# Ledger of designs, part 45: VHH binders against Abasic site processing protein HMCES (HMCES)

Target 1, 269 residues: Abasic site processing protein HMCES (HMCES), of Homo sapiens (Human) (q96fz2)
Amino acid sequence: CGRTSCHLPRDVLTRACAYQDRRGQQRLPEWRDPDKYCPSYNKSPQSNSPVLLSRLHFEKDADSSERIIAPMRWGLVPSWFKESDPSKLQFNTTNCRSDTVMEKRSFKVPLGKGRRCVVLADGFYEWQRCQGTNQRQPYFIYFPQIKTEKSGSIGAADSPENWEKVWDNWRLLTMAGIFDCWEPPEGGDVLYSYTIITVDSCKGLSDIHHRMPAILDGEEAVSKWLDFGEVSTQEALKLIHPTENITFHAVSSVVNNSRNNTPECLAPV
Below, E stands for the ipSAE of ESMFold2; O stands for the ipSAE of OpenDDE; V2 stands for 0.75 times the mean of E and O plus 0.25 times the DockQ between their complexes.

## First folded at step 3 (VHH)

Design a17 (from pg4 with T104Y; framework vhh_8pnl_2; at its last look DockQ between E and O 0.56; V2 from the best seeds 0.00; counts 0 for: pae E 5.3 > 2)
Fold by ESMFold2-Fast, scan of step 3:
Structure a17 (fold): chain B 269 residues (1-269), chain A 117 residues (1-117)
Amino acid sequence: as target 1 above (269 residues)
Amino acid sequence: QGQLVESGGGLVQPGGSLRLSCADAGFTFSSYDMAWYRQAPGKERELVARITSGGYTNYADFVKGRFTISRDNAKSTLYLQMNSLKPEDTAMYYCAAGLEYYDYDYWGQGTRVTVSA
């Protein structure tokens, strides 16, 4: 996974993240650094994206089931990184393979500190290799969406007008992430950055790409991944596996250029 | 399957030079770590050189001082400048791209390099 859409206005995004704490109380996640949230149809690594994480990371004795929403840099900078410029990191941390996550210091250390987060997106993009050419077909991949109370799901065959209207009740894609906190050696603000855990593609996506993000399907999975106060690393990692509950449609090559930030990036072709 | 396209391979005499290119037309090239691997007859595939999204480079000991890896993000192209070629450099050369250290999700079909008189 190396490209997402997360275009919802802050208030719509916040309502889409409504949840219940351990006591059954309805809540909205509390924002940290809301001014750093930049909605876009075309988010690449090194940009900021909103993530959910436990309040316990910021407040000692907080209820670990309560959630914070915060923008973080995509591309994990390990806490031990000694250079002054994160671009000088000697390896890529956009994604983290589930099969080797416990073998790599950059991921094992923050995971041991409970630094699990849920990466939010409208969906993500993948590029399918086209037969007989070196051109690729981009696809927008997202959770099945409920169109109305009539128990319908929005599909590729639906009109563009119907697509425009679904954002008010859009089910956000919830991807398993690991984050870390890096203090610049020369001083300055602490940098929060994340990586997306990846797994083998499910059968439904195998013709598009052989890897996919680890998707947390439903509130139970999201709650367990976030709740590092009650759920151990070992138990949380059991949530990391391919998901079949996903849909997609082909999109225009407009999305190929990460500078393009328009609804055409995710519109069906 | 291979989503990168290598070119520039061929037959060259010992001491000669070749410049390999690897083109990609479809994703955010600048975000990927890139690498050149090779596979000689009867041997396993081995890392020749890699370059991170930030420009950090690493080379296998057997090519240090002779090969130079570079990238042009505007052209979405990876290069391998090969100088002072030896018969031992004869192999299929593969381009690789990934978003995880030493873990490459995208591979090319390869380009053949033959070093002989």
Scores: ipSAE 0.504, ipTM 0.776, lowest interface PAE 2.3, mean pLDDT 88
Fold by OpenDDE, second read of step 4:
Structure a17 (fold): chain B 269 residues (1-269), chain A 117 residues (1-117)
Amino acid sequence: as target 1 above (269 residues)
Amino acid sequence: QGQLVESGGGLVQPGGSLRLSCADAGFTFSSYDMAWYRQAPGKERELVARITSGGYTNYADFVKGRFTISRDNAKSTLYLQMNSLKPEDTAMYYCAAGLEYYDYDYWGQGTRVTVSA
């Protein structure tokens, strides 16, 4: 995964992340560093994206089922990294392969500390390998959305009003991530950064791309992944597998340019 | 994601030099690990050189200091400077881009390098 969309306004995004804690109480995640949230239809590595993580990471003795939402840098910088420039990492940390997660120190160490997060997105983009053509077709991939009688397909929103309604009830894609905290050797603010765990693609996506993000489908999976206080690393890793519960549509080449940040990026062609 | 387009291949004499280029038209190029692969006739595709998004480089054993991989993020272009070319270096050379370790998602069409007296 190299491109995502996360464009919802902060308030809408927060509401979309409503959850029940272990006591069954309905809650909204609290924001950490809300000013770092930058909505975009076209998110690339090294940009900030919102992730969910357990409150226990910030507060001693907190209920580990409570969730915080925080913008973090896409591309994990490990805490043990002693160079001043994160670009000096020998490995790309944009993604973490599920099959080798425990073999790489950059991912194993933070995972062992319980630093699991859920990366939020409208969806992600992939480009299909077209046999015989020099052109790659981009696709927007996301959770199936509930068809409300009034909200036609994302493509059928003929009116701005209808479009807003679609996004007000949008089910966010929830991807499994690992985050870490890095203190720059030269001083400054602690950097929170994340990697997306990747798996082999499901059958439905196999023609588009051979790899996909590990998607946590449903509240139980999300809760278990986040709750490092109650759920062991071994149990959490059982949640990491391909899912067929996704849909996709072809989009325009507008998304090819990472500078383009318009609704056209994810609009069906 | 843009099309990776290789250029710079051609016919060269043993001991000669070539500079290959790979241009990306749509990538957040700076975020990707890049690599050069080659495939000789009747042989399997093999790694020649790799450069990470951060500029860390690795070379195949057969390179022995003859080739240099580099990147210009501002131009979204990958390079392979090949010196002291040998007939054994004759192959189709491919540019690759990826976000995972040793897994490349995008490939160019290749540029042919022929080393012959």
Scores: ipSAE 0.618, ipTM 0.825, lowest interface PAE 1.0, mean pLDDT 91
Fold by ESMFold2, look of step 5:
Structure a17 (fold): chain B 269 residues (1-269), chain A 117 residues (1-117)
Amino acid sequence: as target 1 above (269 residues)
Amino acid sequence: QGQLVESGGGLVQPGGSLRLSCADAGFTFSSYDMAWYRQAPGKERELVARITSGGYTNYADFVKGRFTISRDNAKSTLYLQMNSLKPEDTAMYYCAAGLEYYDYDYWGQGTRVTVSA
């Protein structure tokens, strides 16, 4: 997973993240650093994207079921990194494989500190090998969406007003991530950064690509992944598996260039 | 397994040079770590060289300064300049790209390099 869409305005995104705490109270996540949220149809590694994490990471004795939403850098920078420039990291941390996560210090250490997050997106892009050619076909991949009375289908835009109403009720893709906190040696703000955990693709996606992000399907999975106060690393890792509850459609090559930030990036072709 | 396309292989005399290229049409790999691997018949696939998105490079010991990996992010192209070629360099050469430490999700189909009289 190396390209996502997360384009919703902050207020719409926040409402899409409504949740229930352990007492059953409906809540919205509290923002940290909202100024760093940069919505786009075409997010790439090293950009900031919003993630959910437990309030307990920020407040001693906080209710670990309460959620914070914060933009973090895509591409985990380990807390032990000694250079002043994260681009000098000697390996890529955009993704981490679930089958080796406990073997890699860059991921095992923050995971052992309970630094689990949920990475939010409209969906992600993946490129399929085309039979009989070297060209790749990009797809936009997302949770199945419930259709409204004003829209004829999810993922099909027949007018600007109908397309905007599809997004009002969009079910955000929720991917399992690990984050870390890095203090630049020159001083300045602590850098929060994340990696997306990957798994083997489900049958439905296997013709597109052999890997997929680890998707947390439903409130129980999301709550357990976030709640490092009550859910151990060992139990949390049982949540990491492929899912068939996913859909997709082909998109134009506009998305290939990461500088293109338009609705055309995810529009069906 | 990816849709990367290698080119520049062929037959060359010992001591000669080749430059391998690896590209994917219209797709930007600037965020990817990239690598060259090779495989001779009956041998395991082995790393030749790798380069991170930030430009950090690592070479197999057998390269001994004869090969240079480079990338042009504006053209989304990876290169391997191979000098002072030896018969033991004869292999299929594969381009690889990935978003995780030494783990590559996209692979090309390979280009053959043959070093012989």
Scores: ipSAE 0.146, ipTM 0.632, lowest interface PAE 5.3, mean pLDDT 87
ESMFold2 (binder alone), look of step 5: mean pLDDT 81; pTM 0.821
OpenDDE, look of step 5: ipSAE 0.601; ipTM 0.816

Design a18 (from pg4 with T104S; framework vhh_8pnl_2; at its last look DockQ between E and O 0.81; V2 from the best seeds 0.00; counts 0 for: pae E 6.1 > 2)
Fold by OpenDDE, second read of step 4:
Formats: structure tokens, sequence, C-alpha cells
Structure a18 (fold): chain B 269 residues (1-269), chain A 117 residues (1-117)
């Protein structure tokens, strides 16, 4: 996964992240650093994206089922990294392979500290190689959405009003991530950064791409992944597997340029 | 993601040099690990050289210091400087990009290198 969409306004995004804590109370995640949230139809590595994480990471004795939402940098910078430039990492941290997560210090250490997060997105993009052509077809991949009589498909938004309705009820893609906190050797603000855990693609996506993000499907999976106070690393890792509960449609080549940030990026062609 | 387009291949004499280029038309190029692969006729595709997003390089054993992989993030271009070319280096050379360590997700169409007297 090298491209996502996360364009919802902050208030809409927050509402979309409504959850129940372990006591069954309905809650909204509290924001940390809300000003760092930059909505975009076209998110690339090294940009900031909102993630969910347990409140226990920030507050001692907090209920670990409570959630915080925070923009973090895409591309994990490990806490032990001693260079002043994050680009000097020896390996790519945009994604973390699920099968080798425990073999790599950069991921194993923060994971062992319970630094699990849920990366939020409208969906992610992937490019299919077309046989016989040099052209790659981009696809937008996301959770199936509930078809309302008025909002049948993302493409059926024939009016601005209908489009708004579609996104007001959009089910966000929830991807399993690991985050870390890095203090620059030269001083400055602590950097929060994340990697997306990847798995082999499900059968439905296999023709598009051989790898996919580890998607946490449903509130239980999301809650267990986040709740490092009650759920061990070993148990959490059982949640990491391919899912068939995804849909996709072809989009225009507009998304190919990471500078393009318009609704056309995820619109069906 | 942009198209990886290789260039710089051609016919060269043994002992000669070539510089291959791979241009990315849409990637956050700096975020990707890049690699060169080659496939000779009747042989399997093999890794020639890799350069991580962090600039770390790895070479196949057959390279023996003859080739240098480099990248220009500002130009979104990958290079392979090939010196002291041998007939055994004759192959289609492919550029590849990946977001996972030692994995490549995207491939170019290739550029042909022929080393012949």
Amino acid sequence: as target 1 above (269 residues)
Amino acid sequence: QGQLVESGGGLVQPGGSLRLSCADAGFTFSSYDMAWYRQAPGKERELVARITSGGYTNYADFVKGRFTISRDNAKSTLYLQMNSLKPEDTAMYYCAAGLEYYDSDYWGQGTRVTVSA
C-alpha cells in the first residue's frame, strides 16, 4: 500500500470513528494535534494521516479501550534511530510484512511496547498491470458501503447533496498499523510515525496486486488491536490476515500524480 | 503510480560501458526501494542491484564492482552504471520499485542490453 485517500472533514471523520468502550458507552475519539490533519484524496508515504490508538499511550491508568485519534507520519521511524535524518533508515518502513514483523527490530520493539494503531482511510489505491500494455490501471479499494436508495454507488452521486450524503455515512477502511515515537537527536518535537502491516492479497484482489494492507474488519477487531493493555501481542497478531470483505472500482489516471487532490482521484471511470 | 520507463540499453562491445536509466512518472519516488533485474534468454530473472529508500545498496555476486546503482530523488530517476561489460551481461534489464524491504511491486518494460564483439 503506497497511496490512500482520507479526505473527510475532521468532524465527519470523528463521527465516523464513533465507538463503544469496554463499558458499552458510546464515545468519540479525542483528537491529539488536530491541526496536523490534512484531508486529501491522495495520501502518500511521508504525509500525515489520522490513526486511532489507545488512550493508555498518553495517560497513565487510562481505560485502554478508549481511543485517541492523531495524525501521524506515514513511514515508521523507530525510537532507537540515532541519525538526524529519518531518510537514512536502512530499510523501507512504509509497510511491514506480517510474516517478518517479529524479525525486524524496527517493528518488533514498538509492537512489544503495545504501540498498535489503526490507520484510517477512505480506501487505498493499487495499480494493476495490464497484460500487453505498458499501462497500469489504478483501482480504489475500500469496504463495501451500505447502499441507500439515494446513494447507490460512489458514482451515482449525481448531485452535490447526494455526494455529501454518501460521505456522511462512509465506512472508513481500518488498517492495522504499528507506530513509534522518535526523538530527534538534535532536539525538537517528538515524531509519531506509523507503518501499515501488509499481507498476501485475498483472492478478490489477487489479480490487481499480490499484497494488501491488513484490514481490521469490524469493531471487535479494531478494539482488540488497539487495546494493548488487555490484548497481548500474540493475540493481536491473530487478527492480521487477508480479508475478502472489500470492494473496488477502476479510477482515472489522475491519482497517478500524488499532487492531485481532487474527487476525481477516487471517482469511478 | 507512474510508469517505470527504462532507457539506455543498446549494443556495446565487451569491456564497454552503458548507463541505464529508469524514470518514474508518478511515484513518491523517494519512498520506494528501487532495483535492477535482468533476464537473459532462456534464463530466469535475477537481481542485479538494489538501492533502498535510505540509499543502501546491494549487488549480486556477478557484479563484482562493475556496476553502480544510484538514484536521484529530485528527478525521480534510478540509474545503473555498467562498466566492464561482458557477453554474459546480455539481457533484458528491468527496473523495479517496492515499498517492502526486498520486495518489488512495480516493474518497467525493460531495456535490452547486448554485449557482443
Scores: ipSAE 0.763, ipTM 0.884, lowest interface PAE 0.7, mean pLDDT 91
Fold by ESMFold2-Fast, scan of step 3:
Structure a18 (fold): chain B 269 residues (1-269), chain A 117 residues (1-117)
Amino acid sequence: as target 1 above (269 residues)
Amino acid sequence: QGQLVESGGGLVQPGGSLRLSCADAGFTFSSYDMAWYRQAPGKERELVARITSGGYTNYADFVKGRFTISRDNAKSTLYLQMNSLKPEDTAMYYCAAGLEYYDSDYWGQGTRVTVSA
C-alpha cells in the first residue's frame, strides 16, 4: 500500500470515527494538531494522514479505550534515528510486513511500547500489472458501503455525481498501523510517524496485487488494536490477517501523478 | 508487463562497462526504494544494489567498488553503472521498486547482460 485517498473535511471525518469507550459511552475522537490535516484524493508516502490512537499515549492516567485522532507522517522514523532529515532514513518504512514485524527493530520496539494506531482512509490504490503492456491499471479499493436508495450504482459506470453524494455516510477504511516518536537531534517538535502493516492479498484482490494492508474490520477489531493498556502485543497481532470484506473498481490514470488531487482520482472508469 | 522498463544490457568483454537504466512508466518513483537484482542461468535472483527514496545506497559484497547505483527523481529513472565486468556478472538484470524491508512491490521484465571473451 503506497497511495490512499483521505479527502473528507475534518468535521465529516471526525463524525465518521464515532465510537464507544469501555464504559459504553458514545464519543468522538479528540483532535491533536488538526491544522496539520490535509484532505486529499491522492495521498503519498511522506505526507501526513489522520490516525486513531489511544489517549493513554498522551495522558498518563487516561482511559486507554478513549481515542485521539492526529495527523502523522506516513513513513515511520524510528526513535533511534540520528540524522537531522527523516528523508535520509536508510530503508523504506511506508509498509511493514506482518510476517517479519517482530524481527525488525524499527517495528518491534514501538510495538513493545504499545504504539499501535489505526490509519484512516477513504480507501487505497493499487496498480494491476497488465500482461503484454508497459501500462498498469489503477484500482480504488475500499470497504463495501451501506446501501441507500441512491447508492445502488456505487462503483458502477461513469457517475462522479453519485460518488459525491455517498461521502456523507462513507465507511472509512481502517488499517492497522505502528507509529513511533522521533526527537530531532538539533531540537524542535517531536515527529510522530507511522507505517501500515501489510499481509498477503486476499482471494478477491489477488488479481490486482499480491499484498494488501492489514484491515481491521469492525469496531471490535479497531478497539482491541488501539487499546494497548488492556490488549498485549501478542493478542493484538492476532487481528493482523487478510480480509475478504473489501471491494474495488478501476480508476483513471489521473491518479498516477500524486500531485493530482481531484475526485477524478477515485471515480469509476 | 509493469511500469518499470529496463534497458542498457548487452554483450561486453571482460573488463568492460555497461550502464543499465530503469524508467518508471506510471507510478510514483520518488517514494519508492529502488533496487537491481540479477539472475544467472539456473540460479535464483539475488540483490545487486539498492537505493532508498532518500538516496542511501547498499551493495552486495561481490559488486562493491565496481558497480554504482543512482537515481534521478526528476526523470523517474534508476541507473546501474557497471565497471570492470567479469564473466561471473553474466545474468538477467531486474529493476525492482518497494515500500518495505526485503520486499519488492513491482518488477521489470529484465535486461540481459553477457560478459564473455
Scores: ipSAE 0.477, ipTM 0.758, lowest interface PAE 2.6, mean pLDDT 88
Fold by ESMFold2, look of step 5:
Structure a18 (fold): chain B 269 residues (1-269), chain A 117 residues (1-117)
Amino acid sequence: as target 1 above (269 residues)
Amino acid sequence: QGQLVESGGGLVQPGGSLRLSCADAGFTFSSYDMAWYRQAPGKERELVARITSGGYTNYADFVKGRFTISRDNAKSTLYLQMNSLKPEDTAMYYCAAGLEYYDSDYWGQGTRVTVSA
């Protein structure tokens, strides 16, 4: 997984993240660094995207079921990294294979600190190799969406009003991630950065690509992944598996160039 | 389009040189680790060289300083300079790209290298 869409305005995104805490109280996640949120239909590694994490990471003795939402850098920079420039990291941390996560120091160490996050997106893109050619067909991949009179369909929107209806109740894709906190040796703000955990693709996606992000399907899975105060690493890792509850459609090659930030990137073809 | 296309293969004499190129279009080349693999007839595909998005390189032991991997992110092009070629270097050479160390998600069709007198 190396490309996502996360384009919703901050207030719409926040409402889509409504949840219940362990007492059953309806809540919205509290933002940190909201000015670093950069919505786009076409997010690539090294960009910032919003993630959910437990409030307990920020406040001593906080209720670990309460959620913070914050933009983080895609591409985990380990806390032990010694150089002054993250681009000098000698390995790629955009993704993390689930089957070797406990064998790699870059991921094992932050997991041991409970640094689990949920990476938010409208959905992700993947490129299918076409047989008999070197060309690849991009797809936009996302949770099945509940159709209502107000929701509409992506391909049917022909005006700003109809487009708003498509996204009004969009179910955000929720991917399992690991984050770390890196203190630049020459000073400055602590850098929060994440990796997306990957698994073998489900049967429905196997014709597109052999890997997929680990998707947390439903509030119970999201809550358990986030709550490092109550859910051990061993129990949390049981949540990491492929899911068949996923849908997709072909999109145009406009998305191939990461500079293209338009609704056409995810429009059906 | 967004695909990897190799070029520069051919027939050379032992001791000769070739420069392989791999161009891509349309995806974020600079974010990917890039690699060259090869597959000789009847053998499994094997890593030749890797270069990370940050420029760190690794080589298979059989390279022994004869090959140099490089990348030009401005041109979205990966290179393999192959010197002192031997008959055992005869193989199909593949360009690959990935977002995790030693794991490649995208592959080219390959370019053939033949080393014989």
Scores: ipSAE 0.059, ipTM 0.579, lowest interface PAE 6.1, mean pLDDT 87
ESMFold2 (binder alone), look of step 5: mean pLDDT 80; pTM 0.810
OpenDDE, look of step 5: ipSAE 0.611; ipTM 0.830

Design a25 (framework vhh_8pnl_2)
Fold by ESMFold2-Fast, scan of step 3:
Formats: structure tokens, sequence, C-alpha cells
Structure a25 (fold): chain B 269 residues (1-269), chain A 118 residues (1-118)
């Protein structure tokens, strides 16, 4: 996974993240650094994306089931990194393989500190190999959405205006992530950055790409992944596996250029 | 697009040199780890050299001192400078790109043929 869409306005995104804490109280996640949130149909590594994480990471004795939403840099910078420029990191941390997560120091250390997060997106993009040519077909991949009578009508999802109406009740993709905190050696603000955990593709995606993000399907999985105060690393890692509860459609080559940031990036072709 | 296209392969005498290139049509080239793999007839595909997004290089033992991997982010191009070529280097050479440190195999090129013979 190396390209996502996360375009919802802040207020719509916040409402889409409504949840219940351990006491059963309905809540919205509390924002940190909301001004750093930059909506886009075409998010690439090193850009900021919103993630959910436990309030206990920021407040001593906080209820670990309460959630913060914060923009973080895509591409984990380990806390031990000694240089002043994060782009000089020795290895790529955009994605973290589930099968080696406990073997790589850059991921094992923050995971041991409970630094689990849920990466939010409208969906993600993958490029399918095309037979007979070296051209690749991009696909937008996302959770199945609840269809209404209007949305289910023939042609309803084909126009940009109708697609805007779908976003009011869009079910966000929730991907398992690991984050870390890096303090620049020369001073300055702490950098929060994340990686997306990846697994082998499910059967439904195998014809598009051989890898997929570890998707947390449903509120129980999301809650257990975030709650590092009550759920151990070993228990949380049981949530990391392929899922079949995804859908997709082909999109135009407009998405190929990461500078293109328009609804055309995810519109069905 | 969003494809990897290799070039520079050919026939060369033992002891000769070749420079392979791999061009990426995307603007996120600088974010990827890049690698060269090769596959000889009847053998499995094997890693030859890797260069991370940060510029760190790693080489298979059988090419250390002879091959040099490099990248030009402004041109979205990966290179493999191959010196002191041996018949054992005969293979299809594949460019690969990835965002997982251990596995630079998210995207593959179609390959370019290298033949080392008299």
Amino acid sequence: as target 1 above (269 residues)
Amino acid sequence: QGQLVESGGGLVQPGGSLRLSCADAGFTFSSYDMAWYRQAPGKERELVARITSGGYTNYADFVKGRFTISRDNAKSTLYLQMNSLKPEDTAMYYCAAGLEYYDSTDYWGQGTRVTVSA
C-alpha cells in the first residue's frame, strides 16, 4: 500500500469516527494538530494522514479506550534515528510486513511501547498488471458501503455530483498501523510518524496485487488494536490478517500522478 | 502508467561492462526502495542489489566490488553499472520497487536480457 484517498472535510471525518468507549458512552475522537490535516484524493508516502490512537499516549491515567485523532507523517521515523533529516533514513518504512514486524527493531520497539494506531482513508489504490503490455490498471479499493435506494439506482454512482452525496455516510477504511515519536537532534517539535502493516492479499484482491494492508474490520477489531492499556502486543497481533470484506473498481490513469488531487482520481472508469 | 521500464541489456564479452537503466513513470519514485533482481535460465529470481529511498545500498556477495547501484530521483531512474562481467552473470535483469524495507517487490519491470559470452 503506497497510495490512499482521504479527502473528507474535518467535520465529516470526525463524525465518521464516532465510537463507544469502554463504559458504553458515545464519543467523537478529540483532535490534536487539526490544522495539519490536509484532505486529498491522492495521498503518497511522506504526506500527513489522520490516524486514531489511544488517549493514554498523551495523558497519564487516561482511559485507554478513549481516542485521539491526529495527522501523522506516512513513513515511520524511529525514535533512535540520529540524523536531522528524516528523508535520510536507511530503509523504507512506508509499509511494515506482518511476518517480520517482531524482527525489525524500527517496528518491534514502538510496538512494545503500545504505539498502535488506526490509519484512516476513504480507500487505497493499487496498480494491476495488464497482460500483453507493461501498462498497469489502477483500482480504488475500499469497504463495501451501505447502499440506499437512490445510490443503488443505475447511473447514480457514475456522476461526480452523486458521488459527493455518498460521502455523508461513507464507511472509512481502517488500517492497522504502528507509529513512533522522533525528537529532532537539533531541537524542535516531536515528529509523529506511522507505517501501515501489510499482509498477503485476500482471494478477492489477488488478481490486482499480491499484498494488501492489514484491515481492521469492525469496531471490535479497531478498539482492541488501539487499546494498548488492556490488550497486549501478542493479543493485538492476532487481529493482523487478510480480509475478504473489501470491494473495488477501476479508475482512470489520472491517479498515477500523485500531484493530481481531484474526484476523478477515484471515480469509476 | 506507473510502470517500470528496463533498458541497457545486451551481449557483452567476459570482462566487459554494461549499464542498465530503469525508468519509473511516477512522481513518487523518491519514496521507493529500488532493487535489481536477476533470473538465469533454470534458476530462481535472486536479488542483485538494493538502494533505499535514503540512498543506502546493499549487494549480493557474488556482485560486490563489480556492480554499482545508483538512483537519480529528479529523473525517476534507477541504474546498475556492471563491470568485470562473467558468463555466470547471464540472466534476465528485473527492476523492482517497494515500500517494505525487506521486500522491494511491490512493482516489477518486464526485464532486460544480459548475455555474457565470447
Scores: ipSAE 0.320, ipTM 0.681, lowest interface PAE 3.6, mean pLDDT 87

Design a26 (framework vhh_8pnl_2)
Fold by ESMFold2-Fast, scan of step 3:
Structure a26 (fold): chain B 269 residues (1-269), chain A 118 residues (1-118)
Amino acid sequence: as target 1 above (269 residues)
Amino acid sequence: QGQLVESGGGLVQPGGSLRLSCADAGFTFSSYDMAWYRQAPGKERELVARITSGGYTNYADFVKGRFTISRDNAKSTLYLQMNSLKPEDTAMYYCAAGLEYYDETDYWGQGTRVTVSA
C-alpha cells in the first residue's frame, strides 16, 4: 500500500469515527494537531494522514479504550534514528510485513511499547499488471458501502451536492498501523510517524496485487488493536490477516500522478 | 503507462561501460526506494544497488567502485552507470521498487540483458 484517499472534511471524518468506550459511552475521538490534517484524494508516503490511537499514550491514568485522532507522517522514523533529517533514513518504512514484524527492531520496539494505531482512509489504490501489455490499471479499493436511494453510491454521484450525500455515511477503511516517536537530536518537536502493516492479498484482490494492508474489519477488531492497556502484543497480532470484506473498481490514470488531487482520482472509469 | 521499463542493456567487451535506465509514469517513483537486481545464469536474483527516495545509496560488495546508482525524480527515471565491466557481470538486470522495510520489493521490471564478452 503506497497510495490512499482521505478527503473527508475534518468534521465529517470525526463523526465517521464515532465509537463506544469500555463503559459503553458513545464518544467522538479527540483531536491532536487538527491543523495538520490535509484532506486529499491522492495521499503518498511522507504526507500526514489521520490515525486513531489510545488516549493512554498521552495521558497517565487515562482509560486505554478512549481514542485520540492525530495526523502522523506516513513512513515510520525509528526512535533510535541518529541523523537530523528523516529523509536520510536508508530503509523504506512505508509498509511493514506482518511475517517479519517481530524480527525488525524498528517495528518490534514500538510494538513492545503498545504503539499501535489505526490508519484511516476512504480507501487505497493499487496498480494491476495487465497481461499482454506493459501497462498497469489502477484500482480504488475500499470497504463495501451501504447504498440508499437517497444518498446513492460513489458511481451514481453526478454533481457536488450528490457527492456530499455519498460521503455522509461513508465507512472509512481502517488499517492496522505501528507508530513511533522520534526526538530530533538537535531538539525540537517530537515527530510522530507510522507504517502500515501488510499481508498477502485475499482471493478477491489476488488478480490486482500480491500484497494488501492488514484491514481491521469492524469495531471489535479496531478496539482490540488500539487498546494496548488490555490487549497484549501477541493477542493483537492475531488480528493481522487478509480479509475478503473489500470491494474495488477501476479508475483512470489521473491518479498515477500524486500531484493530482481531484474526485476524478477515485471515480469509476 | 506506469510500468517499470528497463533499457540500456547490450553486449560489451570486458572493461567497457553501459548505462541502464528504468522509467515509469510517476505513480510509484518519487515515494519508493528503488533498486537494481541481477540474475546471472544459474544463480538466484541478487541485489546490486539501492537508492532511497531521499537519494542515499547502498551497493553490493562486488560492484563497489565500479557501479553508480542515481535517480531523477522529475523524470521518474532510475539509472545504473556500469564501469569496468567483467564477464562475471553478465546477467539480466531488473529494476525494482519497494515500500516495505529492508528492501522488500513491491514492483519489478521485465529486465534488460547485459552480456560482457570478447
Scores: ipSAE 0.073, ipTM 0.541, lowest interface PAE 5.8, mean pLDDT 86

